# VHH binders against UPF0313 protein MJ1155: the designs that were tried, part 2

Target 1, 273 residues: UPF0313 protein MJ1155, of Methanocaldococcus jannaschii (q58555r285to557)
Amino acid sequence: GIVPVQFSVVTHRGCFGGCSFCSILHHQGKVIQNRSERSILKEIRKLLNHEDFKGVIQDIGAPTANMYRMGCKKGLADRCPKNCLYPEPCENLIINHKPLIKLYRKIRDIVGDDVRVYVRSGVRYDLIMYDEEYGEDYIKELSKYHVSGRLKVAPEHISKKVCKAIQKPDGRLFKKFLEKYREIAEKVGGIKEVLPYWLIAHPNCSIKEMIELAEFIHKNNCYSRQVQVFTPTPMTLSTTMYHTGINPITNEKVYVPYTYREKKIQKAICLYR

## First folded at step 4 (VHH)

Design e10 (from v6 with E109D Y110T; framework vhh_vobarilizumab_d1)
Fold by ESMFold2-Fast, scan of step 4:
Structure e10 (fold): chain B 273 residues (1-273), chain A 126 residues (1-126)
Amino acid sequence: as target 1 above (273 residues)
Amino acid sequence: EVQLVESGGGLVQPGGSLRLSCAASGFTVSDNYMAWYRQAPGKGRELVAGIYSGDSTSYADSVKGRFTISRDNAKNTLYLQMNSLRPEDTAVYYCAKEQDYGDYFLSGDTYGMDVWGQGTLVTVSS
């Protein structure tokens, strides 16, 4: 039997999201390290000539696909303790999808209409919402040409209490994104389906917050089987909350679901239809 | 000054051929997505053929195999070679350039194009 070879191209490394549970910040740092457009296009041309290439590039991106050529305009991300996106985008943060849209169009230009080029790494929906100039153009390009089935996004949760603990926007911004994405995708004949990734059992997430999440999922038709149960990992703010029962940023006491039984209940609530 | 000027339209018999030209000034045709649109009497504008900066092309089903879009970088000119013309090809033909990037609140084949020629009439009749 022949196993299909998967082809992917990395555009950059790093993440400035600053999520409390995320270890990427500690592994890749907050500075986005971008590949040159020339280097990316050279790899794509080489890929097209590969013996096992069957007309699909599975992924163009990184774990956070839409951070290409974004970041702190002061070049201070590696020494700045401030979160770049929470509770509001930093005034020194460049959020501009134009370079990425140009790159995607050049790739489509090189490969032609018979080759499918996907973004499967996932995107941060809040960056799209904060980009007033090119956010809508990015949704058009992405939904029409680069979504293989459903757009992967990671809201993680929607409860104000949980989202404050993880340092991501709450369900109000995600709801606005869903409405905007679906509307624009419909208008351009693109893919409207969204695949949200959910995080459960994080500090400050009780059964109450899981019921709130389930209600949101049902009301907004954003069902997903992509549910991660929080587990403490080294050198994260969330792990500090887990061990101390205190949010070190706010100094507020946090609820922590320690028991396996409660974690199973939370997962069942999240998956309930 | 950014401008597109079309030429080459005219009267031709069914089965005949015409070559449309679109001369560009203020930008380079090879650096942009360029397209030909047409508008028949009483109809909206429809995309006929497009060409990307790397020379990949697309065609409407109604013209595929009969029309060819191309460009000449030395002349900074876009062309549409029209063969095996039919009465239903009668329309005003427009050359257009994709905008550099902007807001897309409205969708459709004509949106996202920011520079248009004034049009050239093609009439296919005996």
Scores: ipSAE 0.000, ipTM 0.116, lowest interface PAE 19.6, mean pLDDT 82

Design e15 (from v6 with G102E; framework vhh_vobarilizumab_d1)
Fold by ESMFold2-Fast, scan of step 4:
Structure e15 (fold): chain B 273 residues (1-273), chain A 126 residues (1-126)
Amino acid sequence: as target 1 above (273 residues)
Amino acid sequence: EVQLVESGGGLVQPGGSLRLSCAASGFTVSDNYMAWYRQAPGKGRELVAGIYSGDSTSYADSVKGRFTISRDNAKNTLYLQMNSLRPEDTAVYYCAKEQDYEDYFLSGEYYGMDVWGQGTLVTVSS
């Protein structure tokens, strides 16, 4: 056939990232719904015995892979209006990669050296940066054993104006992550290549912000063809900004690139070499 | 059949120490994620500390460096060592076991924990 059978294991649902354009928070909730380690390992063993299994597990994760067993220590995530990560991580948020590192190692022990186990779900790099105790160990495990070619991360943009509208960290934190990830990956003989996902034409993103992004990409060698043009989605803060021209959180006016022509120009700037 | 029984609560002075125990029956503590939660007077229940089947631990910021979660697999018992106790630590403390499920847990305020003990009262007073 055209595409081989692919094997993936979901570890959890939910996302406490609070990104302005993302509907995951509305559909899965801000509370992380975790599968037990036992249940995950049971599914792994079942996959190994599948007649079509050819030695690759394509993904162990969720849309945000590194949120497994993280969340609000007060259990208030489903009723708290506060963003857990923006502009700073909430004091009530547990950010600890150790459970996930342990899970990955147990999976590797079960499957052995002849089976490749990948994390192809995006990782949220700011969680790694905020985890002072296990962030580096997570980079070591991930880069050495679980990256299929390039590490998928979603900075979306680097301009302060755009990242404020999106409710994600700006280019300063992403630059620090790139430096740290590449250095650690090099030292452990892992994959140091990063695949950033870029979002263009979001409210507050003009040609000026796209030039800023292009300069950042070239300076930091983080080129990618993974470019998404913002499209309004029901019940998101970004869609409110798109329709009203106002950021409802800050009550500030926002620039909105409505025209097809400008969106095409923004995409061309992002992809230009 | 499955049961958790907490003990070790009591009255202590600020700066004192206390060790809570949680005796498990009908299942093996080392095979499950286990956690300590607390509920202070007039407040909701909050996670204090967790221990994963692989012995990794996590702590709430308010207790990090002061509390230690551990287990004794031979006794099938979970512990919470509490040091440098503060009046704000006054609460009913519960041990909890992760839900045994083949798929996802129901999201809720308590991280999908389905087996709870009856609780043990800790009072830190002047």
Scores: ipSAE 0.000, ipTM 0.150, lowest interface PAE 17.0, mean pLDDT 82

Design e16 (from v6 with S107T; framework vhh_vobarilizumab_d1)
Fold by ESMFold2-Fast, scan of step 4:
Structure e16 (fold): chain B 273 residues (1-273), chain A 126 residues (1-126)
Amino acid sequence: as target 1 above (273 residues)
Amino acid sequence: EVQLVESGGGLVQPGGSLRLSCAASGFTVSDNYMAWYRQAPGKGRELVAGIYSGDSTSYADSVKGRFTISRDNAKNTLYLQMNSLRPEDTAVYYCAKEQDYGDYFLTGEYYGMDVWGQGTLVTVSS
């Protein structure tokens, strides 16, 4: 037997998220390189005519899906060392989901009602929350037409200490997102289920922070088996924290869970239902 | 046929105003990053103002507060409203659309523009 072909379309490349576990050369990849609508729609039309096409486009996206036509309005992304999103969004950062919503609608118009078009690439929920003009419309489009089972998001953690070390928002913003997403999805008859990706054993993550995460998961019904154990990779801020026990941005000491036993316990706490 | 046609340039006195227009055909202005550039005699091209597909805008420090970039989606036209004009604003003004970079193109960069208009001359002089 052969594995059935899966059809996916890439919309763009690059990511300006600036997470601490990304390479310190991430500034080279902070420029979002976008495909034209013409190019994307041409590929869509071509795959509709493919003999193995069975009515599902598995992914219209990129890592990260909701960065299409966003970025630094000063054109500084490839040389600026500043984090664009943490602790708050940079004033020079364009966060606007309108181009992506328009693209999704054009794709739906071309493929018709019998073809399912999914976004299975992860989305950054903080970009949705920071987009005052189109964030809610993006949730409406996404939940109603493009979620195959659960919306994939990567909060990583919810503890203030851990999220500061990772350089992502803490659980307060994620809780607001869950409430807003579920409310809008319910109203439009869309998919309400969210699939969070969790990162455990990162610097500043002790058993205490894992208990905090487990309590958050239970209280907000955001269970997931998508759990990554932090491992150090070369040339990242997180790996510097791992080796030195110091956050180089804040100069604060960080707790580091080094032992296999603690990492195993942290994973068990995260998966406990 | 992809085309950009600028208009609205001319002679204006210091402190005056002009509105430049850029009529687009063969594509939709609201779907692309669009920008106004200018080039004074003997100088390189300078990015003046840009507008992203979501209507977010950017301006060069030299024109911020004086110039406004906008679009009329029904007319498929890009505008540059220039107020409080100075002799230093004298230049040929160009309308430009972001390029397809093979299968990708950069957004918001002042390079990578592949469709340029003919230019319109703006002279600020008494």
Scores: ipSAE 0.012, ipTM 0.475, lowest interface PAE 8.7, mean pLDDT 85

Design e5 (from v6 with F105W; framework vhh_vobarilizumab_d1)
Fold by ESMFold2-Fast, scan of step 4:
Structure e5 (fold): chain B 273 residues (1-273), chain A 126 residues (1-126)
Amino acid sequence: as target 1 above (273 residues)
Amino acid sequence: EVQLVESGGGLVQPGGSLRLSCAASGFTVSDNYMAWYRQAPGKGRELVAGIYSGDSTSYADSVKGRFTISRDNAKNTLYLQMNSLRPEDTAVYYCAKEQDYGDYWLSGEYYGMDVWGQGTLVTVSS
């Protein structure tokens, strides 16, 4: 049969996450370019009048949905060489979910109760955790109204060694997020299920780190079949680690799983119940 | 027609206070990222304070704790409350609105601003 058309609205573009495995062009996309609220709401009104619209907006967002109206308060992200989020949030970084919460509420007001509006683009859980003022309100809004089945997040890994190599927070912050998200979602009658995306076979990820990941998954009940095998991309920090066996930022030696056999074993460990 | 009109500038002594107003017409201030910029003679335009459509605010380090950006949605007006003024705060202050043209991609900072007021001069001097 014919697949129904899907409706999605892009809110912004760019990402200031600075993950080690990102494209060589990541610094060009580091500045968040936001659509105006007026432009977004205008597109939503057009969608409501479309002949094929069946009452579901599949996504309101972009890759990394919760970067809308965030970024460097100095306007220097495109010419600044520093990572905005790793190992700690930059003092010049605006992390505030209030604009996004207000946008989602205006959208719900326009579309009414018969239309489902989802955020299916991944969210960065660390931005939620770093936002002391509005992070909890964002979880309330998101879990109650905008999650289709499970909340998509990309922790990638939980081991300190692996997370240092990829330049993302380790399992300590992700565990705190899982506990906070599940508690708040339960209190508001929202969706408690989280869908983590896992990255395996990255530099510094050995069988030992995969056992740590499997233990974390079972203890925290965050099972997922969304597993990506690391593939080196030219001119990335991760690819430099892959070819040299050295992290150029820290000058520390890194383990690299080169063999297909080990990658297969790592994937099996990640997927085991 | 979309228009911004600043007022409230003037001569003030160091340590004094001023409140700048920006009256908007042709659009709703609560629907847009709005900001205050300043420009001293011979220098580039500098972001001072911003307010997002969702009411979140941002401030330059040089004014944080001294200046407060706000809006009155009923009056469709943006404000900048300036306290503990210093001689280095002397500049022409501009009210600005983010770009709002079709499907154009916007930056929330200087690079995305399309509607500017005429400016209001603030002089901090004994």
Scores: ipSAE 0.000, ipTM 0.175, lowest interface PAE 15.7, mean pLDDT 82

Design e6 (from v6 with L106Y; framework vhh_vobarilizumab_d1)
Fold by ESMFold2-Fast, scan of step 4:
Structure e6 (fold): chain B 273 residues (1-273), chain A 126 residues (1-126)
Amino acid sequence: as target 1 above (273 residues)
Amino acid sequence: EVQLVESGGGLVQPGGSLRLSCAASGFTVSDNYMAWYRQAPGKGRELVAGIYSGDSTSYADSVKGRFTISRDNAKNTLYLQMNSLRPEDTAVYYCAKEQDYGDYFYSGEYYGMDVWGQGTLVTVSS
């Protein structure tokens, strides 16, 4: 048989996350380009009239779903050398989930109760944690109406050493997010299950850091089979660390797991139950 | 040519009301996201109220319940009804239109808006 047609709507382009495995030469991608609500809702209405539409919108998002209408309030993202989110959110960064919550509600109003509308694009959990005003309301909306099975998040790792190399928050913030998300989702009758995506064999990730990750996973009940082995990509900070053994941001020496054998062992540790 | 022409500013007592108008030419107000911004003496420009195509509205917390944004499509005019005015509302008020990228605009209070009015001064003083 023929595979059914899948329907998805893009809300914006760009990502200001500044992760070390993203290209350092394409910082133009740090500027969020948003679609208007009018444009998005027009596409939703057109999609509802499609002959192959079966009552599911698979994704309303972007590669990082919760960056819609966020970004640098000074318009400096494409030329500023500073990381917007690491190690702390920039004072010029707009982190506000209210526009996205309003958009999701308008979509639900248009499509009605018989249509399922999902966010299957990755959600950046640190943006939720940094949004003191609307982060909780975003969790309520997302968990109750837009999660298909499990909430997809990409902590990548939890070790301070590995997360510093990646330029993402460590396990301390992710643990706080897991607790907050599960509590709020339970309270509103939403989906409590989280699907973390793990990155192994990144520079500074040794067997020791993988044991630390496995212990964290067990302790916090966040098991996942979504495990990516780090692969060097041209023109990235992570690839510079891979080839030089030095973190160019900190000038610190980094450990690099080069062998297939070690990468296989790291993956086995990550998947251990 | 696309233009915004603002009017309705002036001096009012605390607790008073004013209605600002923004007459648009070269484009249709009902087809665009429109917004009112203000700039107080010594401060940056801030978003006050916005209205989307389809008439959904948004307000800054400082003005919610006191200000109302609306359109008159026949006159191609945007309005800001300001009630229960406070000295803190003293500012130059600007009308702005969403930048036409086709379907995309930049985030932020100053970004994504490509047509600005000249501004109209509102002074709230006893």
Scores: ipSAE 0.011, ipTM 0.340, lowest interface PAE 9.2, mean pLDDT 84

Design e9 (from v6 with Y111W; framework vhh_vobarilizumab_d1)
Fold by ESMFold2-Fast, scan of step 4:
Structure e9 (fold): chain B 273 residues (1-273), chain A 126 residues (1-126)
Amino acid sequence: as target 1 above (273 residues)
Amino acid sequence: EVQLVESGGGLVQPGGSLRLSCAASGFTVSDNYMAWYRQAPGKGRELVAGIYSGDSTSYADSVKGRFTISRDNAKNTLYLQMNSLRPEDTAVYYCAKEQDYGDYFLSGEYWGMDVWGQGTLVTVSS
């Protein structure tokens, strides 16, 4: 072929994460829209027959891979103002990895040993930690069969101050996840490597918070070159969005004021004229 | 009683072949994901080959094309056919059963394989 073809299968749309900068929540909504298992497996059978298929399914899932068949059990996601995950999981939120584990196994059964099937979309580690029934099984499946080198996770930061601003868990929960993931991956002979995505220069992030992050990375051996400067659009969807300065879904230019001085200047300019 | 019993190990020359057997009791082999693991002297345990409930198979890169995993439903037995054996294949070989689509269980109970055999030694002489 003239253009390289990458094969991926979308299992669902939407994200209920509720992070302050999340473009998925703004553009695809808070309601998880799930495809039927039959429809997903039918698409997989079709792509196996594609002339450009070279034996790799790059990704199965969505930008938040582990939200398949999760969501508000009362069907209120489209009108509820409450954050579903921050600071604690909502009592009405279904967090259950069993349907996704079953789907992964059925996909492996269909494609056989000559096809590699990866989860390259980011995984929300907090959902795994909150799922006491199947979270550990999900780690087992991912590390053993579906990680192409390192498991992609987006803690964004570890400082309590920064994480509160973005509405995600702080470094305490991420440390517990790293310990659990590495332990299970070791036990099953899977891939232990984790690839964290780090966000810098977010509102409320000063030199002090960056020093905190550096110390955490060193102590927990979670080094990554996936370090991005804060934007209103989350880099987990596309590393290209930052370089264009435009959200391709809305075509709007994005700008983030980082300092108190900038806000004062903007206000002063407005009041002068 | 649920158990797995391996057999078929032994001493073989480089380039030779061996067939390992794993006799299962207390459950049905065809209803479960099954796998072969090995542990070489001074090394950790590693996955060699797996077979899913639908009979699809997976192999470690080091053995792909040389080893074949299979089942015999009438004998309720798992096999590993090993061809073109190398000195690096010297290890204790274990068969194992993974929990598949079972009933509800507690978090942490499903780490790795549920049932393991006692192992069978394969020595490839140099």
Scores: ipSAE 0.000, ipTM 0.114, lowest interface PAE 19.2, mean pLDDT 75

Design m10 (from n6 with V106T; framework vhh_7n9e_1)
Fold by ESMFold2-Fast, scan of step 4:
Structure m10 (fold): chain B 273 residues (1-273), chain A 126 residues (1-126)
Amino acid sequence: as target 1 above (273 residues)
Amino acid sequence: DVQLVESGGGLVQAGGSLRLSCAASGFTFSDYAMYWGRQAPGKGREWVSGISGSGDSTAYASSVKGRFTISRDNAKNTLYLQMNNLKPEDTALYYCAKDLEGFDYTWGSYETFDYWGQGTQVTVSS
């Protein structure tokens, strides 16, 4: 087969989620670099006139789609050592989906009903849950107009022990998100299916934590083959945990699954139906 | 080795019906949204329909809505397109497609379709 031409538009760059597998340059990466609404809409108009454009914009987003116009209200993201989202959202963090909802609606107005505009970049479900004012409206917009098959989210894991090591919320918040997303999507006639991305073999993830993950997946019907095996990369907190056996943020000892055999077993557990 | 094999095309009179099939192999079928696209002679490629991995959600291009029905049988790894009230304008090569594996937004990757089949020809005469 061949892959046809895909059309995508980037809204911003950067991510202020301080996940343990982010580079030590993450202070620079924590600053969200937003494109102007004018420049985004100009690119959309150009795509509509492209010779090969046939009515689908595959992605309107960024690596973390729902961080557009969010960030530290004090402008400290490039120098503050604290995690903006873990273990709780920072009081100085702007979590507001209104600008993104307005942008999506303007894009739909420009392209009309016969053009499909998808958000295929993953979203951080915790930002949706923390946005008390616009989180539900964002789910309505997204599920009704911008999900082509399944909503991409990266919980990574659900075990408290593993999620603490990666600096993301555990399965309690993800379960609440699944229930809320499915409920709202059903009410608006949107797409209810969620595609979770799982990270296995991270520091603190043993076979016990993988069994816990498999049980969660089966109980909450959130199956996925999007499974990443942790690989140490330079200049990350996760790689420091991998080499030292210690979480430098908590000073707690961490279990590390070093062997290929265990990584294979963990993947098999995650993928078992 | 990912493989998508379309079948069920042919010659049909205006107002007639055809059912297309796409046999999928080399990946876990139920984990991927699937799509039907088409390319008419002298025209560009056009998206026709899409279906979620579970089969619970579907979408259609305005030109085919109400006439075409997309469905899937995850036990048989097969995607279907039931085409009713066919028009000469539906004459095209029809092909199926799946989503790209290996997307992870935390690491800065974007998802695209990673495979399209060879297609099956549909010709509608009047």
Scores: ipSAE 0.000, ipTM 0.144, lowest interface PAE 17.8, mean pLDDT 82

Design m12 (from n6 with Y110E E111Y; framework vhh_7n9e_1)
Fold by ESMFold2-Fast, scan of step 4:
Structure m12 (fold): chain B 273 residues (1-273), chain A 126 residues (1-126)
Amino acid sequence: as target 1 above (273 residues)
Amino acid sequence: DVQLVESGGGLVQAGGSLRLSCAASGFTFSDYAMYWGRQAPGKGREWVSGISGSGDSTAYASSVKGRFTISRDNAKNTLYLQMNNLKPEDTALYYCAKDLEGFDYVWGSEYTFDYWGQGTQVTVSS
């Protein structure tokens, strides 16, 4: 083969985040389907013996890495229309990073100090902030051993108006996370740098909201070139907002930036240093 | 060591079609947004199209929208550009490019793209 083997291990499938740009076609996507610890560790041992293995496991996770063994304690995720995390975490939601910390430590024990094991799948910073018991221990483990350069997180935006439309926390919680993450990472000698993913030109995002984002980025030193321009895709709440100019959850009118020119201006504001 | 190898160019008549391919190696392909750019004789580089790491988000320059389709096969580490209804103005050397930081689409900045291939020549006769 011309293309090198990429070494990654999937820990689970599914996501209970409920963001407005995610497909609403199937509630089963909200159910976290977890692999057993034994199965994951068996795959790790097999990867170590592969002839093309060069000492790096690129990712241990899923598109939302810190959802492993989390979910609805009443087993209702496939039947419940409620958003599990927005605007507040559901009282029935298990948010506990202990199983992940245990798994990461077992993997490190198996592979030894000469092998790098990364979490390159994004993490939801709000889950870390909501986990009063293990959130800080998760930051310690992650920053010290599993970040390849910068921690990938997807706040998407910080404006209350935009974050309400996408159904994610606003900049107040993200600022608290940045402060906490950087403090803990420094104390343990881990990686302090955070790589935020930003979404521009979403319904309710005008030039005003982009100026608010740019000011936040500058004030909190969280610059990133990871800027996604919203484009409508079928069967999402965001696409319904795009076509109707109305948020179907709140029945509120939304601003929609349709022109390529405005999208380029919004991107330039986001990338301005 | 990042490598990008373009292929599929050639000579076609106006109104014809071509499919370009870019074989990528030396990085985790699905972690990065990919782009097609072009350089016509005597001109600077022009952005043509972009696709996110997952393939879910795409964008196109106004000059090619509705005629060109960008796609990717993450299992084969290959980027594609399907070009339909080609015009003499599409004559250029076509390059694929890797995004600097990650899998989501980043548009309109040369400084965002850190690796380029050698290119594949497309010539459209009138």
Scores: ipSAE 0.000, ipTM 0.094, lowest interface PAE 21.3, mean pLDDT 83

Design m13 (from n6 with G53W; framework vhh_7n9e_1)
Fold by ESMFold2-Fast, scan of step 4:
Structure m13 (fold): chain B 273 residues (1-273), chain A 126 residues (1-126)
Amino acid sequence: as target 1 above (273 residues)
Amino acid sequence: DVQLVESGGGLVQAGGSLRLSCAASGFTFSDYAMYWGRQAPGKGREWVSGISWSGDSTAYASSVKGRFTISRDNAKNTLYLQMNNLKPEDTALYYCAKDLEGFDYVWGSYETFDYWGQGTQVTVSS
C-alpha cells in the first residue's frame, strides 16, 4: 500500500516526568523548551497552504503533549536531584493547562471546522488530575476536538509496588482519571475511549501484580493490546534494580522476573479478556 | 508598538555588581509576566529569570540562583535585574522579554518569550 503524507507540529521538547526507566544522565531533558505561540501558529498557516495537505494535522505536541509551558518555576530542573511528580508533585512545579487550551483554540480558529487537528502524542493523566483549575477544561477541549479514536495515556501499571518502582502514580489515581475523563467526554459529546499503555515484567512485577492489573483492567473496562515487556537499558534506575535486585532510592529488595517463561505468562495475563 | 528598552550593562570585574533596567511601553505592563534572557558569544540563548505580573513569584536559572534578583515596578513600567557576585561566565548580551499572550506565570524556558529590545552588554573580566 501507499503511506499518505502526515503533518505534525512540535510545541515543545523535554519531559520532567522522572520515570525510573528514563536515563539518569539526561538532566537537560527535564527542562521544557517551549515554542512561542507566534512561531507555532505561523507553521500552522504554512501547513494549510502546502500542496499535499488534505485537511488533517496528525499531531500537535511532543512526546508528552501536556507539558507545554509547564515546569520548575525556579529553573532548577537541570540540576535538581528530586523527582518533580513522584511521590507527589513538587511545590515548585507549574502544572497549568491554560496555555495549551488557548493554543489549541487559536489553532482551531485559524484552521476552521473542515480541518481536523489531533493530539497523537502521549498525555500524562496525572498532570490533568493535579491541575485543579484547568484539568477539566483540558479534558473538554481534548476529547471533543483532538482525539481521533482513543486517548493515549501511559499508566504503565496500577499495582502500588510496581508503580513505586517505576515512580508513577498507582491505580487509585488512574481510576479517578478514567471516571472523570469518561464523564466529561460524555457531557461534551467527545471521544470517551481511553487507550492505556502497559509495562510488564518490570522490577517488583510478579504474577501477583499481573493478576491485580488484569482485575483492574476488567473492572474499569480499559483493555489494550499496547503492552511493552521491560528490557534493561544502561544508566537507568530500573536497570539498576534489574541487576542488583535492590531499589537504590528506597534500599528495599525488589522481585525481578528474569525468565522468558514468566514474561510470556505476564503478557498473557495482561492481554486476557 | 510594544517596546522594551534595556540599560545598565557595562564592564565589571569578577565579584562585582550591576543593575539592569528594562523600560516597557505599548502594553499594560502589570498584566504580564516578565523575563530576562542572555546570549553569550558562540552560545545559544539562555533563560535567566522570570517574575509574575504582581511580583509575588520569581524564578531563576540554576546558574544565577542566589546571585541575581529580579524585581519590577508596575507604577513605572520597569523591570530590574540586580546582579551580584558576577563571574566571567556571566558575560553576555542581556535581553528583557515578555510572553506574547500575557501569561501570568514563570518557568525555566527561554523559548516561551520574544526578545523585543537590542539588549544590554555585560562583560565580566577575571
Scores: ipSAE 0.000, ipTM 0.144, lowest interface PAE 16.1, mean pLDDT 83

